# VHH binders against p49116, part 27

Target 1, 238 residues: p49116
Amino acid sequence: EGPLLSDTHVTFKLTMPSPMPEYLNVHYICESASRLLFLSMHWARSIPAFQALGQDCNTSLVRACWNELFTLGLAQCAQVMSLSTILAAIVNHLQNSIQEDKLSGDRIKQVMEHIWKLQEFCNSMAKLDIDGYEYAYLKAIVLFSPDHPGLTSTSQIEKFQEKAQMELQDYVQKTYSEDTYRLARILVRLPALRLMSSNITEELFFTGLIGNVSIDSIIPYILKMETAEYNGQITGAS

## First folded at step 15 (VHH)

Design b20
Fold by ESMFold2, fold request of step 18:
Structure b20 (fold): chain B 238 residues (1-238), chain A 121 residues (1-121)
Amino acid sequence: as target 1 above (238 residues)
Amino acid sequence: EVQLVESGGGVVQPGGSLRLSCAASGFTFSRYDMSWVRQAPGKGPEWVSSITGSGEVTLYADSVKGRFTISRDNSKNTLYLQMNSLRPEDTALYYCVKGGYLPWRKTFDLSSQGTLVTVSS
């Protein structure tokens, strides 16, 4: 039985590429985003409840929810990443593409609306001053989502999600006992994650991946890669 | 001492096939992800493919996906790359590398000899 998450699952330390280039470019943005993606996937694979679901279920679950986990990671690490600066650089690049007639006007509008929604989500989370424990439970709630099509162990996944919700409730009530509505204010932010498009996120943050690989193909690899090599690399750029 | 010895390169016509091998020694082979990296004349290194330590999961650069197959035999400490439907653009020196895919990796240990693949009519 036991708790769903331990204190080791609260630690979420993102390291950024160094040094920051004179002008932000797609490679720096993609490298930064890739570090967050790998951190998020290694966080998920470290959870005993996740491990208990088995390899096929793990892959299906993460493929369904990776964008929500990534978006929560962006909000949690917005200061460390200088996310506002990254988004401004992306907008500047899109303005250049408009001037050169490289993209359709309809596509550009969809992408700009997505950027706006992402900024608003991150701002709303910052205003609530979400702490590391709260982020860890929110990530667990989106990870163990049973309503995605094609999942194998739906009832077990639902059990784990309910456990994450109960542990978040207990934490908030104990830690913020004088703030009666904090849990409700936190939980009403989650539906906004479903508004985030995986395809647009890939286009914005992952176009420059080495080998031009898709996120869908990387996910099973990250979930099974040797952890020792990853841990050895997180102290600096290669 | 870590040692990686590539073999199986050669000259082929477009559409041909080659099978590359890499004999590994000096480390516990099965406990490491492995990669193939290639370097065309006058260009920097290009990641081609990676495989997990157990061999369960593979990953391919888009430029080779569907044509190349990475595999390993942990009982023989050997990494393989089956290359089919070869194109002139595949011409390069191919290296076996200890370590898997990391999208921020910019340098590779290419101290081995490599094996030359030349695709031309």
Scores: ipSAE 0.732, ipTM 0.897, lowest interface PAE 1.1, mean pLDDT 89
Fold by ESMFold2, fold request of step 18:
Structure b20 (fold): chain B 238 residues (1-238), chain A 121 residues (1-121)
Amino acid sequence: as target 1 above (238 residues)
Amino acid sequence: EVQLVESGGGVVQPGGSLRLSCAASGFTFSRYDMSWVRQAPGKGPEWVSSITGSGEVTLYADSVKGRFTISRDNSKNTLYLQMNSLRPEDTALYYCVKGGYLPWRKTFDLSSQGTLVTVSS
């Protein structure tokens, strides 16, 4: 009953560390990525349908899909983040690791393939000119995925996903009425998200986390943290 | 006026245990995530652990995970840190901090007195 998302869920404003350093380092990349992760998790926890699933289900769901949400966030915020510059800095670090013999050649190939897949995904989304409403519904479709093993309440999750799909369809048909195949072109991009490795994403973007905490341990914390401090930090933080 | 008063520090041998306490006043304690931060001699501050306002979820730095346990008693406005299997590198001044874990936080409010933990033979 009622729409799954409201206009408040369409706003997705990433604030980058300021000023941008002239040389990107691991700390700047990790801080930027962490801001996106927290924004994505707070976006998810603000959705009434998500709140209705209960705490254990919420944590399990986000643990299963956080990398897909993060990847959609990277695509949506690629220009604000200067993602191409960040990826170039990561590639440079990998090449230094080759010269210092710190990584195996096989691992480097895996990481480079992941970077290429990420860049291709972001380029395809930019080429389709995906708007903020479409991103919000795509993120909801990814969030409410009943297919992950070990989930409870899968019937309710499936209903929420179907509602997100219906709302995306209605939006696209109204807003892009002369582009008959836009919905299909958008939806065929989603399988690429399942190919992104959460292990490699964590290595690329989150190695410098304060305390060297894992993303799996942070997720339940973000979902339960007091929001007043977080909201105050993103408002007027400079 | 926010006040945080740490206690429970002391001198222990390696492998020993201590329990730190932090008495909080001047704010609604249960509405805030809380953290422990430590500062070793000659080093910058190091985040140790955080706990949500309700006490339901805890988070630990990798260096202390499995050895330290953060907890809170909202009826007493008190934050705790149980420190087991202490090592010489745990030697530091330990601070109670209002606020939770934010990975982009550059500074901590360490204006309280802190409580000194010394781990040595």
Scores: ipSAE 0.713, ipTM 0.891, lowest interface PAE 1.2, mean pLDDT 89
Fold by ESMFold2, fold request of step 18:
Structure b20 (fold): chain B 238 residues (1-238), chain A 121 residues (1-121)
Amino acid sequence: as target 1 above (238 residues)
Amino acid sequence: EVQLVESGGGVVQPGGSLRLSCAASGFTFSRYDMSWVRQAPGKGPEWVSSITGSGEVTLYADSVKGRFTISRDNSKNTLYLQMNSLRPEDTALYYCVKGGYLPWRKTFDLSSQGTLVTVSS
């Protein structure tokens, strides 16, 4: 009953650290990525259907899908984040590590392949000109994935995912009525998200978190933190 | 006028324990996440631990995880830090901070007096 998402769930405004450093460093990249992670988690927790699943189910879902939500966020916010500049800086660092023989060749290959997959995903989403409503529904489809092992309430999660799929279909048909295959082209991009490694994402974007806290530890905290300070920081913070 | 008053610091031997307290007033305590931040002599502030407003979820710096326990009693407007298995590197002035963990926040409101913990043999 009622729509899964409202217009308030479409807004997704990322605030970047300021000032931007002359040379990108690990701390700037980690801070920028952390802001996106927090924005993505606060987006998820604001959804009434998500709230209805209960705390243990919520934490399990987000632990299973955070990397996919984060990757959708990277694609949506690629310009605001200067993602191409961030990835170029990471590639330059990796090339120097090869020349100085500081990392295993297998690890460097894995990381470079991941960067290429990420760039290709973001480029494909940009070519489709995915709008804010479409991103919101895609995130909901990814969030309410019933096929992760160990979940409880999978029938309810499946029903929420079907609702998100229906709302995306209705939106695309109304807004892009002349483009017969737009929905299919959008949905075909989702499997690529499952190919992204959360381990490598953590290495690329979350090295240097204050306190050396893992993403697995932060997720339950973000889902239960008081939002007043966060909202004040995001509206006026650097 | 927000007031945070820390207590419970002292001198202990390595391996010892201390329990820090922070009495809060001037704001609705239960509506805010709370943190402990420490500052060792000659060093910048270091985030130690945070707890949600309800007390349901806690988060710890890797350096103290398993040894420290943050807790709160919202009926008494009090924040706690149980510190076990203390090490010399835990020596610092400990501050109670209004606000939770935000990984991009590098500045902390350390306007309170703090409570000094010295771990020395």
Scores: ipSAE 0.690, ipTM 0.884, lowest interface PAE 1.3, mean pLDDT 89
Fold by OpenDDE, fold request of step 18:
Structure b20 (fold): chain B 238 residues (1-238), chain A 121 residues (1-121)
Amino acid sequence: as target 1 above (238 residues)
Amino acid sequence: EVQLVESGGGVVQPGGSLRLSCAASGFTFSRYDMSWVRQAPGKGPEWVSSITGSGEVTLYADSVKGRFTISRDNSKNTLYLQMNSLRPEDTALYYCVKGGYLPWRKTFDLSSQGTLVTVSS
């Protein structure tokens, strides 16, 4: 078999809604997040190995790892998204709920910690100066994770994950030959993704989804949708 | 020229059922996701449901989930909406829309005539 990823899978350009308003409302946040989600899912479905798993398997796979993919996407696109500003806005919106006593103290803490973890993760990735290739491989590694419950074809998934890991290793060795421990530094960041709640992520970023659809429901749709309209909308919004 | 013609609307009692149809022409039907959008009197348009071009995947607004079923027959260039367990709040003009679900969609093309669904006792 050929490589798991090609150069075409390295490109990951997020187009933000324009113009950025002074006040980031729920709609802006949701749109921004949704664009990233769609981009991430479309990236995944563009991988031949992903397609080879079959519809049921690849859908289950994405359902299991979408939060990790999304979070890596946040890190990768943190600058263009003005992620810190978005997170600050989310906190501000959350404060309204706090003031109205809609949340328990424990829930507030949980949500705030989640936001902190997101910011910290993205900051840590920025400090490592992860490039586009590395992000692509990292996303592939988390995508093809066989350790989620309920997955089929785990042997194939594992094979693809190993391939992604090998390709990442080769890339890092070739590109950053003087940094002997770069690969290790990058990989040790992945566990942080598993500490983040997909439910909280969904609540923070996707509250404004039209129709109040769940991420779980939208994933298979994104994976199978026709992309012409999507591409047109994204291009028109640029 | 893109043409969408909705039909199947009517007056029904709460708990009743209707099946809407949309005849599409002027474009390659199977290459486009399709949606149903409704507009109640005095309200803005509300997305109801979408279906992928192939018909493999459907998506529903929370307000209609479990009650409505979107489907399509690409051989007939027709979109359907089976509406069961209808409620008064489902009263609206229903539009067939060329295009799928996009969370950031700001406007819907409601240039078609639509079909009126009235749910009342």
Scores: ipSAE 0.919, ipTM 0.963, lowest interface PAE 0.5, mean pLDDT 95
Fold by OpenDDE, look of step 15:
Structure b20 (fold): chain B 238 residues (1-238), chain A 121 residues (1-121)
Amino acid sequence: as target 1 above (238 residues)
Amino acid sequence: EVQLVESGGGVVQPGGSLRLSCAASGFTFSRYDMSWVRQAPGKGPEWVSSITGSGEVTLYADSVKGRFTISRDNSKNTLYLQMNSLRPEDTALYYCVKGGYLPWRKTFDLSSQGTLVTVSS
């Protein structure tokens, strides 16, 4: 059995909508987020081990971890996305909702805290200067998490997670040999992902999805959609 | 040249059912996700449903979820939309569209004639 990830899984290039509007509206934010989500899901389905789990299992797996994968994607693509600007725009939009008394005080607090956690996580990852390989392995570790309720083939998932961890360890030892504790330092960031609510993430980034569909609903579709069509739409060459 | 021909529309009472069909030609049908889009009078296009190329996965707008069923027969190059429990708000011109669900898709190729669905008492 070969490695869990190959060099092809390291590439993670997000194409942003063009042109960037002067005002980041809900549509731009949603499109940007959606592109990232699609990229993340397509990344997952490109992993042979992911396919080996079967459609039902791998769909359940993504449903369970999409928020974490998305968040890692945000961190990884923060510069390209101008994430700080996007978050600021989200806050501004939220302020409008507050003024309209659409949200309770408690909900506002929860949402603001979520934005804070998200920003802090992304900043922490930036400070660690996580590279593309490390992100790939971290995403794999998050993807192949056996501890989500309702999963089948948990033993196999665990094995894949271990493999991802081992490959990450080997990579870090090889690439960052002088940084003895780098592996531990980057792994301890993962628990922060579990502190973030998928519901709030969906509300912040995916409000206004066409058809008002949930992320839970579109995940199976994203995983099985034709790749050529997706690529064509991203490049505008469909 | 891509050709899509919709059929099956008509007048139906609330609670009634219709089955739309779309005959596709000019491309490898099975390699493309397909969608239904509708346009009500005076409104913009609204995505209704999508189905993957293989037909394995379907997606529906919340407005039609549980009532509509999208399907396809790749051997016949035909897309279907079974519409049950129709409501007046479902009244629209229905278009078959080459391409699947994309959250950022703002424009749909509505060059086909479409098929009119009217739900009225």
Scores: ipSAE 0.880, ipTM 0.942, lowest interface PAE 0.5, mean pLDDT 93

Design b20
Fold by OpenDDE, fold request of step 18:
Structure b20 (fold): chain B 238 residues (1-238), chain A 121 residues (1-121)
Amino acid sequence: as target 1 above (238 residues)
Amino acid sequence: EVQLVESGGGVVQPGGSLRLSCAASGFTFSRYDMSWVRQAPGKGPEWVSSITGSGEVTLYADSVKGRFTISRDNSKNTLYLQMNSLRPEDTALYYCVKGGYLPWRKTFDLSSQGTLVTVSS
């Protein structure tokens, strides 16, 4: 068997809406987040091993890990997205809800903590100076996680995860030979992803989705949609 | 030239059903996701539903989920919308649109005639 990932899977270029407005409204935030979500899902579906799992398993897998993939994407694209600014804007919007007494104190705390965790995670990844290859492998590791409930083909998923881990190890050993513990240092960041609520992430970034559709509903659509229009819109060709 | 011709609209009582059709021409139908969009009187366009090119996956606005069913027959270049349990708020001009669900879509091409659906007692 060949490698799990190729160089084509390393490229992860997010195109942001332009221009960035002075005031980041819910629409801008949602569009930015949606672009990242689509990019992440299209990345996943481009992996041959992912395709080999079958449609049902693929969908279930992404439903289980989309928040982690999205969060890794946020970290990877933090600079291009001006993530800190986006998060600040989200906080500002939340203040309106707080003022209207729409949220309980506990909920406010949960949401603010989640935002803090997102920012800290992204900062920690930036401090590690994670490169494109490492991000690709990390995303593969979280994608092919066999420990989510309700998954089929868990043995195969585990094999793919192991392969991703091995390839990451080989890459790190080759590229960062002077840093013996870099792999471990990177991998120990992954548990932080499991502490983040997918529901809160969805509420923060995707409240402005047209039709009020859920991420759960959108995932299978993104995985099977025709990409010509998508590509045309993100590149401005259409 | 892309042509989309909607049909099947009419007047129906609340709780009733209608089936809309859209005949498509001027492009390779199966290679494009398709959508239904509606515009109620005095309101802006509202996305209703989308379906992938292959017809395998569908997506619905919350307002119509569980009541509407989008489908397609690629051999006939036709898009369908089965509307059940219709409500007065479903009253609108319904348009077939070339293109799928994209959260960042600013506008829909509503150059077609559309088909009018009126739900009233």
Scores: ipSAE 0.919, ipTM 0.963, lowest interface PAE 0.5, mean pLDDT 95

